# VHH binders against Probable cyclic nucleotide phosphodiesterase syc0937_d, part 20

Target 1, 255 residues: Probable cyclic nucleotide phosphodiesterase syc0937_d, of Synechococcus sp. (p05675)
Amino acid sequence: MVEDFAGDAMTLSIAQITDLHLLVDPQAALRGCVTTPRAAAVFGNLKQRSPDLLLLSGDLSEDGSPASYERLRDWVEELGCPAIAIAGNHDQPERLTEICGRSPFMGEPVYSIQGWRIIALDSYQPKRIDGRLRGDQLDWLDQRLGEDSSPTLLMLHHPPVLIGVTKMDAIGLKDGPEFLEVIAHHQQVRLVLSGHAHQAFIQGRGLTTFLGCPATAMQFDQPELPAGWRSLELEPDGSWRSQIHWVDTDSIHFA
Below, E stands for the ipSAE of ESMFold2; O stands for the ipSAE of OpenDDE; V2 stands for 0.75 times the mean of E and O plus 0.25 times the DockQ between their complexes.

## First folded at step 14 (VHH; framework vhh_nb_b201)

Design a3 (from z2 with G103S; at its last look DockQ between E and O 0.12; V2 from the best seeds 0.00; counts 0 for: pae E 14.1 > 2, SAP .728 > .668, placed apart)
Fold by ESMFold2, look of step 14:
Structure a3 (fold): chain B 255 residues (1-255), chain A 119 residues (1-119)
Amino acid sequence: as target 1 above (255 residues)
Amino acid sequence: QVQLQESGGGLVQAGGSLRLSCAASGFKFSNYAMGWYRQAPGKEREFVATIYSGGKTYYADSVKGRFTISRDNAKNTVYLQMNSLKPEDTAVYYCAAGPWFSSFSFNYWGQGTQVTVSS
């Protein structure tokens, strides 16, 4: 017996934050930016919005210190929001996994949530600023995309496309062309989220939209902009909308 | 909590065989790379073999052709079949696990199982 069940799927509310660059000393500055208060203000904003899922797209710590990861862990635990975290080029992946590898952090690279697939990718390379996904991860991704045609969101730290900023493009995803070849034959890939560039960008290629998220720390394109983060609303039919939010440090107190 | 428990070590004569097992819990086994490392007395821990979640395998040169890594995702277990054992294979053998997004290191380790190869 075959029964057609239309689910009662709901809008999936996602927050993306990236490039927090936390330091062991919460009052330390990086390039004139005291990064911890900025990230804290964003977490205060997130608490008010109560997203269904938090995406942490890398460079979560600047110095890779246990204390910086413990602070991040504590903030995410206080929110209670499920989170998927990936490493950026400044992170220490072993410490990130050890300290932030338990609930509410989700340790799997693939999730099916409310009609969407969410897939986290690792572009980290030790002692390098640029990124690479590698052939084994690209083969794995191709297999995952071939198994399911649900609308799909991919997340990685390094932008897999050229964004038109020479310095950033030089340190982006080095096997970006190979990645683009993989996803070109999987029309269900609707969104590819990244950080690293410390600025917002949008680029379309076919049915896929590439979204760069501004940092909670300093922004490279407009240095006077405050902490930023991205909201996403995903519909079961594969449609979506997104908004950038800017947060001043003195307007939100993280409780 | 992640738990890795090795078994199957012991004493064997040169030229013999052993099969090591590592039972895993506390993570979704099918999405993790698994590996074997070994440490002889007075030496640093060294790589032996890795099997990725998709089945691709890698071996240290010193064990190629003699050792085979495999996994059984239904039993959450990784194996190391060790053939043609030599006295230089004597070591504590450790099971290791890392998720795919941890590109260059294994983050979880077992307690180890002793393998002793005698002449």
Scores: ipSAE 0.000, ipTM 0.194, lowest interface PAE 14.1, mean pLDDT 86
Fold by OpenDDE, look of step 14:
Structure a3 (fold): chain B 255 residues (1-255), chain A 119 residues (1-119)
Amino acid sequence: as target 1 above (255 residues)
Amino acid sequence: QVQLQESGGGLVQAGGSLRLSCAASGFKFSNYAMGWYRQAPGKEREFVATIYSGGKTYYADSVKGRFTISRDNAKNTVYLQMNSLKPEDTAVYYCAAGPWFSSFSFNYWGQGTQVTVSS
């Protein structure tokens, strides 16, 4: 049985975190970045915020180790809200599913929550850095969007738009144009969230806004920036607000 | 060692019914999306149905209303009830398992079971 969040017409508070790049050794550094403490600090901050829903938009693990996913699971459980997770190019999808595939992690790609639809998409390709949804998934998305006109948030790991950074655009969603063609026919798509870019960005096409999210790990070309995450406030009428948050490990206390 | 073992295939007359089963082992079944694909001779493998870990189901248009996918997590088994079978449904049917968030990146596949629908 599918359980949708049937709530009153209230604001839906969402937190997006992405590109955690957790490692088996919590003290290990990735390119000089100790990813575990940074992610931990973000979760500490999230506990204070008490989001209704957590969106994890890929690259949760760097090495795909069980320990990395178990750590994430524990943090999510402690946070105490439902979570939707997708894989990035660094993830091990099988292991991610094994460890983070049930409550509090959601087990569906489509949800109806307080007037919004949330759809998780999979852009993971084995042994590739870039992403692709492929024709079958694009058709599937088109069908899902045809079924319901509610304001819709889409989540995928790889940005489906060019962000103007050559090295990142080269490893984005390869069938981005096809994706954009699909959603162009569905005006209810209000938000498209992505990770992978390790930086915030915002673009608009029609009624659709594309949002990039900073990483809890290192920020690309912005090493001075700490761990980041994105908050969203979704209103039943389809309006929304979003904000980037930066979290320093020195200033965060777990509640 | 992951295993997906299909059963229940066979020969049936048009308008008849079959129920396929797929017994899974070697992974945490309840966390995975399960799916059925089929491949007819000379054709590409095509999507038939999927059921996610939360229970949501999706079907190919060609089988919608006739086929029903279900799962029993206690038995680590996914089923495909096929009613009103047509000759066009003749194919090897494959069981698949993949991440809960997608039916399009299945990681595991069964060996397949033959379904033949005679006119």
Scores: ipSAE 0.505, ipTM 0.793, lowest interface PAE 1.2, mean pLDDT 92
ESMFold2 (binder alone), look of step 14: mean pLDDT 87; pTM 0.886

Design a4 (from y3 with Y101H; at its last look DockQ between E and O 0.68; V2 from the best seeds 0.00; counts 0 for: pae E 3.2 > 2)
Fold by ESMFold2, look of step 14:
Structure a4 (fold): chain B 255 residues (1-255), chain A 119 residues (1-119)
Amino acid sequence: as target 1 above (255 residues)
Amino acid sequence: QVQLQESGGGLVQAGGSLRLSCAASGFKFSNYAMGWYRQAPGKEREFVATIYSGGKTYYADSVKGRFTISRDNAKNTVYLQMNSLKPEDTAVYYCAAGPWHSGFSFNYWGQGTQVTVSS
């Protein structure tokens, strides 16, 4: 029998937040949603949970303004954990890089921690709403996955699978089939996280699970839902758990 | 204005060495991934090497072990040390810069420097 009772000390706690759609004016609304207070409430929740790693899966700013990225940077610095951020179709990648391109934001697309690999992918296309990874990035990914069989989590902004929502599928990842072909050769890819769709979803394909994260801003599937975010608990043996959290910023004073 | 200016190209005999430099301005150099690509006549531009702001490097298989990418953040300069050169390395070499946060997302490109390797 094994005499090891320190097992939970090896669990990797991850928070994913996405589609914050921050604006230069923190009181500005987007489609009836005042996005900055919603994101702030989620960061308040994250401070209490103290995750080991923050994943920011794109559309961090709606208007690409320096002020919106500075606000995000300050919140991430206050949280005090490493962060991996990618650009979504609403972001301005150069401003995101200029303002958020320093610690605690990670400066590399591959992060190895507690038996897992976390790989960030860029699906941003200049002047487009839809996403594309391109052949050179897909070849790079294939090489990275071939080098290391550790359980792997991939993050990209645009869902690489069809989710059954016509409007979202029309602006998803255009080279999703090519991406899926790469993944099919690497069974260590356990998780693929995305944003963009402003709704939670889960799809399995072989040993890989695709997880869509709800927005901190408005949800497209159920507009009454509040800000959402995802927690993940990753074990060194490759097992994992996930939970969606809702932060009610609009419900006040029900008896 | 973002500017990337390559230098250090030239004619070299097979088996020789060259060191390429790329001077950068107009952005926070230390926040960006830097890379080298090359294009031979009649061929598509191909990846050579990348160095990220955190220091991690990646190489194309065709150059691994022979080429070394490095950066000097104080001088806003990225280098490509090219050893054991082969005629197949003949190409225009381009410096590139992109966001630190993902694989091969290069948004800025230099004008290129010619490397010619004679047999």
Scores: ipSAE 0.406, ipTM 0.748, lowest interface PAE 3.2, mean pLDDT 89
Fold by OpenDDE, look of step 14:
Structure a4 (fold): chain B 255 residues (1-255), chain A 119 residues (1-119)
Amino acid sequence: as target 1 above (255 residues)
Amino acid sequence: QVQLQESGGGLVQAGGSLRLSCAASGFKFSNYAMGWYRQAPGKEREFVATIYSGGKTYYADSVKGRFTISRDNAKNTVYLQMNSLKPEDTAVYYCAAGPWHSGFSFNYWGQGTQVTVSS
């Protein structure tokens, strides 16, 4: 049985990491970026922060190898908090599910925790870079949002909004407009988290804020930046705070 | 190799009950979301019910209160208990499996089992 994270009216601490692009060879580089050490450094930093919940918003693996997901699993287990993972366009969903489909990884798309509702969405399309939720999932989302008015955080890999970078916008969520139409009818949606863009961004529409997250891998158009992640503090009243964190392997100290 | 095999379909009178089973193999069953879809003649395939790895269930409005989806991870089997059957429930019922992280997507499908509800 799924246990709802019923807690007292406390601040929920969330960490988002995305676009790890882990490889079978931990020493291998993607476009000159050794992704494994960068991700490891971020997890090291997360251990010091002790988040209540980890959100993994896709592109966890570059090559879809079992080894890449096993490495991720091990890191998440060591971190010791629950995790919600979704697939990006580089992931192999079946392997992700098989390797990262049990505790501490959560196995459902909808969670209630400390007054918030978290809904994970699947924008993965086989053999495509761009994303799509599809009509049936959008209907599903609409129904889920209709049944509960709690402040809600949505997570998907592909940004559902245009971020102003032509090449990225071309490979975003293709049914983004439809998605936005759905959530426009649900004011409880406070946050929409995404990956894929390999950069932070923030946009607001009504009560909904769209947040992009930097990658633990390379940052697009900002190669000088190190691995990054996003922290969120969610309050039971629906208010929230967020911050971007940058992690350099040379500056990491383990307590 | 992924396999989904439905069983339990058949002919039943209106108001009757059937229990469908779907035996799964070739993947880590306990980590997957399982679902049932149906397709009536001349209609598109439609969602019936889903159960995620954590046990949460969702139903189509047309079957809510009448149908119950459940799973036995030890047997790698998902079930659909169908009560108060109506002629409108006549369809081929398909078992589906999908990643746990998917909100509403399935990528594996059975061959289907025929359910016929007579007036």
Scores: ipSAE 0.621, ipTM 0.811, lowest interface PAE 0.9, mean pLDDT 92
ESMFold2 (binder alone), look of step 14: mean pLDDT 87; pTM 0.887

## First folded at step 16 (VHH; framework vhh_nb_b201)

Design b1 (from a4 with S105Y; at its last look DockQ between E and O 0.02; V2 from the best seeds 0.00; counts 0 for: pae O 12.5 > 2, grease 26.1 > 24.2, SAP .788 > .668, placed apart)
Fold by ESMFold2, look of step 16:
Structure b1 (fold): chain B 255 residues (1-255), chain A 119 residues (1-119)
Amino acid sequence: as target 1 above (255 residues)
Amino acid sequence: QVQLQESGGGLVQAGGSLRLSCAASGFKFSNYAMGWYRQAPGKEREFVATIYSGGKTYYADSVKGRFTISRDNAKNTVYLQMNSLKPEDTAVYYCAAGPWHSGFYFNYWGQGTQVTVSS
């Protein structure tokens, strides 16, 4: 009964940014990377692109400071599009919720937009680097996927697949096999986005594609690369395309 | 300090109703997902219902159609209306609060209120 329309008005434009590692001091460096200017440059790109939805896939703050989350909040508010944020292992989820807990940040884990479902998953574990979804969240996810067969994008911080980098795989999603078993029963899951690894990667499993997004901060696989972010264009029929964007900020000098 | 205080538990006959309340303080209530969990003797704590800051609700299959979760952000209070109660609903019921993005990872828990449903 729904009419499909051709053209840009029906294409869903998504920006994913991840692993910003913001610090209380905007001039502070982490491993030689001054993280705040890199994130700011990426937000400058996002303003020009005007995405329909912003996905913030964790490690938004390095130190969990109120100031770092307030800075993120202000940038997202200025951008003005709906945003879905999840916590990574460096975040403090309570502070993220307290400071970034209102419009345009979404207050629910399932968001339906232009024929797609976007489901945010929480892999955060207090005081740990690795991730876990837990059985109750996996049961919840299975229920959600069984209720609606629309093309679905899942987002979590920790990669649920082995990426072939021993150090990163050791601190990935610990119940990744259980997660993969759940989604294997749901062919509408077209995309699974993650951060954490500070590098781009692509893996296919059946009809599902797993995409790792590079950091706005430092990249682990190729440290010379600048800030990165991912754009996605989603069509109502479930087709999609993705592009990595690199934003050079190494020449920025602070007063 | 974060505080969650449940009330409204008690003894009720099968088929009856109870309304649980949970008063919250110490956090920005409107930003949090709120939920109810229960624990029967000898069992692990079990999900009952969640209401997110945007208003979406989710229920365990065992309570769908009988229980209703709601929230009053002006009063920082979450409610669980429990109808058509069964002896199997006997448990300590816990109020919980957690980050909006969490599927079921709740950071704050109340002390619990006993609900006993007699046959």
Scores: ipSAE 0.341, ipTM 0.716, lowest interface PAE 3.4, mean pLDDT 89
Fold by OpenDDE, look of step 16:
Structure b1 (fold): chain B 255 residues (1-255), chain A 119 residues (1-119)
Amino acid sequence: as target 1 above (255 residues)
Amino acid sequence: QVQLQESGGGLVQAGGSLRLSCAASGFKFSNYAMGWYRQAPGKEREFVATIYSGGKTYYADSVKGRFTISRDNAKNTVYLQMNSLKPEDTAVYYCAAGPWHSGFYFNYWGQGTQVTVSS
C-alpha cells in the first residue's frame, strides 16, 4: 500500500555522498588525496545536519578491503540514520553486502518514503570500469515504475547521461540510452542521482533531472576543491531542492 | 532475530483513550522507522502511523488529530496514543519496523494486539 503524505513536516532530507574511495590504511593517500580524513570530515558535517536518509552512490571503497567497509559502517552507525548503499566499479560487492548489507544499511531496492519512491539500481560490472544495468534490471525498473505514479528518485553509480567530459563519458552507463528510453515513459521520475563522475552536474530531460555529485575523495574537474556532498529536500508534492556542500578536510570529528 | 511485541490493546468505549506499546529487539532501533498498522475483519491492513528515526511522524487521514505516535529509543519502544476512539477504529493493531514505509516489501511485524471500541 502506497501512502500519500502532505505538508511541510513531510519534507524528506537526504544526504548523498559518493566516491569515498576508502582504503585499508586510513593514513594512505590515493593520488595524493587522503581519502579517509576527507570522508570523515564529511560525516562530521553530516552529524551536524542530521539527514533523514543517507544515500551512498558507490565507490565506497578503493581496494574492496573489509576494513574500508567496516570503517564506513562504523561512521554510518555513528551518524544514526538509515543508509542505502550501492556499489561502484571499485567496490567489492560481496564484501559490501556482507558488511554494509544490514542495519543501519538497507538492502532493498525500492522504498516509499514521505510521498516519494526511491529506487536503487545496480550498474556494477565485474572487472569493468564502465557500468551496465545487468540482467533484466531495465525491465524490472519499467515494471516498478508502472506500479506507482509517486514522484520517484533513482540512484545508480554510473551516470546514464553524457556529461561532456570525454574520458568520463567513455566509462559511464553503457546502456544509458536504453535506460533513458525506459524512464521516458514514466514521467514520475523526477531525479536520477549518480556518482562516479567526481563532480557536480545537472541536466534536465522533461520532468527528470539528472544530478551528479562531488566526491568525498578527489574532484576530477576542480582538484583544488575539498570533499563534497549533496543535500536534497524532497517535498510530498514532487518538488525538490538540492545543494552542494563543501567540507574542510581539517574538520575531522570521527574518532 | 528481530522481535516486535505489542501490548496495551483491549476494550474501550467510544470517545475513550488507549495507549499501545511495541517493544522491539534484534536490530538497532534508533536507525529504524517504526509504524503502526491495523486490520479490521474483512478489510485490508491499512496504515495508521509512522515515526522515522529522525522523529518525523506521519498519520493516516482517518486518525490525524486523534492518534499520536512516539518512540523511546532508550527503551526500544514505540507508542501509539489513541484518543477520541471510534467504533471504526476497531481492529488488530500491528507494530512494524523498517527503515522506510513500504507497501512493496516485507517489513518486520508484530503479532498484533486487538483494539475494540464499543459504541
Scores: ipSAE 0.005, ipTM 0.240, lowest interface PAE 12.5, mean pLDDT 90
ESMFold2 (binder alone), look of step 16: mean pLDDT 88; pTM 0.898

Design b2 (from a4 with F104W; at its last look DockQ between E and O 0.02; V2 from the best seeds 0.00; counts 0 for: pae O 12.4 > 2, placed apart)
Fold by ESMFold2, look of step 16:
Structure b2 (fold): chain B 255 residues (1-255), chain A 119 residues (1-119)
Amino acid sequence: as target 1 above (255 residues)
Amino acid sequence: QVQLQESGGGLVQAGGSLRLSCAASGFKFSNYAMGWYRQAPGKEREFVATIYSGGKTYYADSVKGRFTISRDNAKNTVYLQMNSLKPEDTAVYYCAAGPWHSGWSFNYWGQGTQVTVSS
């Protein structure tokens, strides 16, 4: 227990949030979920946690509106830690770039911090629900992984593995097998984080662990669950631990 | 209105050098990843180089060590310095801009500038 406190300066604290589905109207609902208050409550939790790095793994806006991205920007700026954001299938990448394209948001897909590499991947496809990384990005990734053997965390929106839910697997990462072939040659890849599925999952493959993060909005596997987010603690030796946090922001019966 | 205008193409002898420029307008240039692609006759468009909004650069293996991408955010301009040119570098070169987080999903493209390397 005491070693946890003594090792704090070497431990990298990460928060992952995903699938916020923000709307122009902060009181608007999506599938019965008023998404903005849920995300706001999660940001309140993040302020108390004080992570070293925030990962935003896509579907940040439902409608791609400037107002929804401005709200996200303001929350991330108030939190004050570095952030890496990627687009999900609901996002509008131009708007995300125009509004959130400056500090504390990272301006590049590779971030080295405390002995780890964090690499963001783009699986977005215009006007499609499913994802694809494409051959040029996969070649780029292979080159990046071949250059540096540091423990590595990859983030993409669409799960690159089948999760055992037919509907979600049909709209996952279409070139998942090609992605898996690339990372199979690079044992330093410890973690692969995703969103999209609105549910937690864990799947191991060799030395790599695939983690799905629940949404701040609605959860598809258990609709009664509240907003969720993931914390990660990464050690310089490549070991890690993770927790899912649930934040109740809605009452079933409100006055 | 978004515009990307390439310039600096032309005919050059093998072993020579050429500098391409791309002037951009109509978007927050400093927030975007900028890149160069090329397309030779009868071939698919090929990645050449990318420079992210944070300044990090990446190159295709075929051009590493010979080409240098750079940007001037004050002038909304991206450059490609091409040295030690080979006949295989002959192509139409396209300037591209895309979201900083993707680097691979370019939303905006120029009309291209011809580079011809004679041997």
Scores: ipSAE 0.418, ipTM 0.753, lowest interface PAE 3.0, mean pLDDT 89
Fold by OpenDDE, look of step 16:
Structure b2 (fold): chain B 255 residues (1-255), chain A 119 residues (1-119)
Amino acid sequence: as target 1 above (255 residues)
Amino acid sequence: QVQLQESGGGLVQAGGSLRLSCAASGFKFSNYAMGWYRQAPGKEREFVATIYSGGKTYYADSVKGRFTISRDNAKNTVYLQMNSLKPEDTAVYYCAAGPWHSGWSFNYWGQGTQVTVSS
């Protein structure tokens, strides 16, 4: 049963981290980027901020190794808040689910939290870089959105909009137009979060805002930037605030 | 294995108070939202209250101002303080666990404890 928590609901604080690209070897570098220390620094920063919910929007692992996911699990456990994790194109979905599909992670696709609905979508395609909402997910989404008019946040790995970067747009959500058509009929969708782009972006269509998130790994357009993450503050009335945070590797704090 | 055990139910007069407890085990309690639901005879199970891992609370309109949900992470226990009880509060009260109030249900449920409020 889903209840409406309007009225006395409080602000929901969310941290989005994405594109960690963790490796089996924590000292290994991906394209010169030490992904593990960068991600660790972000988690250290998150511990200080104590978000209510952690959203992990894919590409958690680079190599799909158990060790990479176990390390992430340990970090999330240490952080001490619930987490919703979805797969990106670099992830191994079965292993991700095995290691990051139970407490503190949640495997459910739909939540009602403090006046908001949060829906996690799977855009992963086997052996492909680009994304697609496979199966009946679009129909499913349409049905879910028809059932509840609460302000809604959607999360998927691949951006469903063109961000103006040719190389990234080529590997975005292939059924993006179809996705956009679905949500166009549901004005309660206020936020669509994605990863994959390794950069922040913002686009608006009607009442819906599409947000990209910087990576904890390398940034594509601004490689000089450090690890990043996005904070969200969601209000019961459907209003929201968001901010990008940058974390230096020198601020690594984990024990 | 996950276990949720309710206690504290019983018979109370209208206007009285009762405190329910739910002892949890088998999962990392501090990472989970805890909730209370109730089901009266012939009625559907309904939401009563939820407390999230961060301590944020939510209540059904019917119990706002009368019920208070709280948790003790050190004891892996969630509580429901029920004041100003009414006959319409009579139901089996269920403890639930899950990081969030999902679109379907909480992940785990207790067996329930009977609360009866006499007029």
Scores: ipSAE 0.005, ipTM 0.231, lowest interface PAE 12.4, mean pLDDT 90
ESMFold2 (binder alone), look of step 16: mean pLDDT 87; pTM 0.886

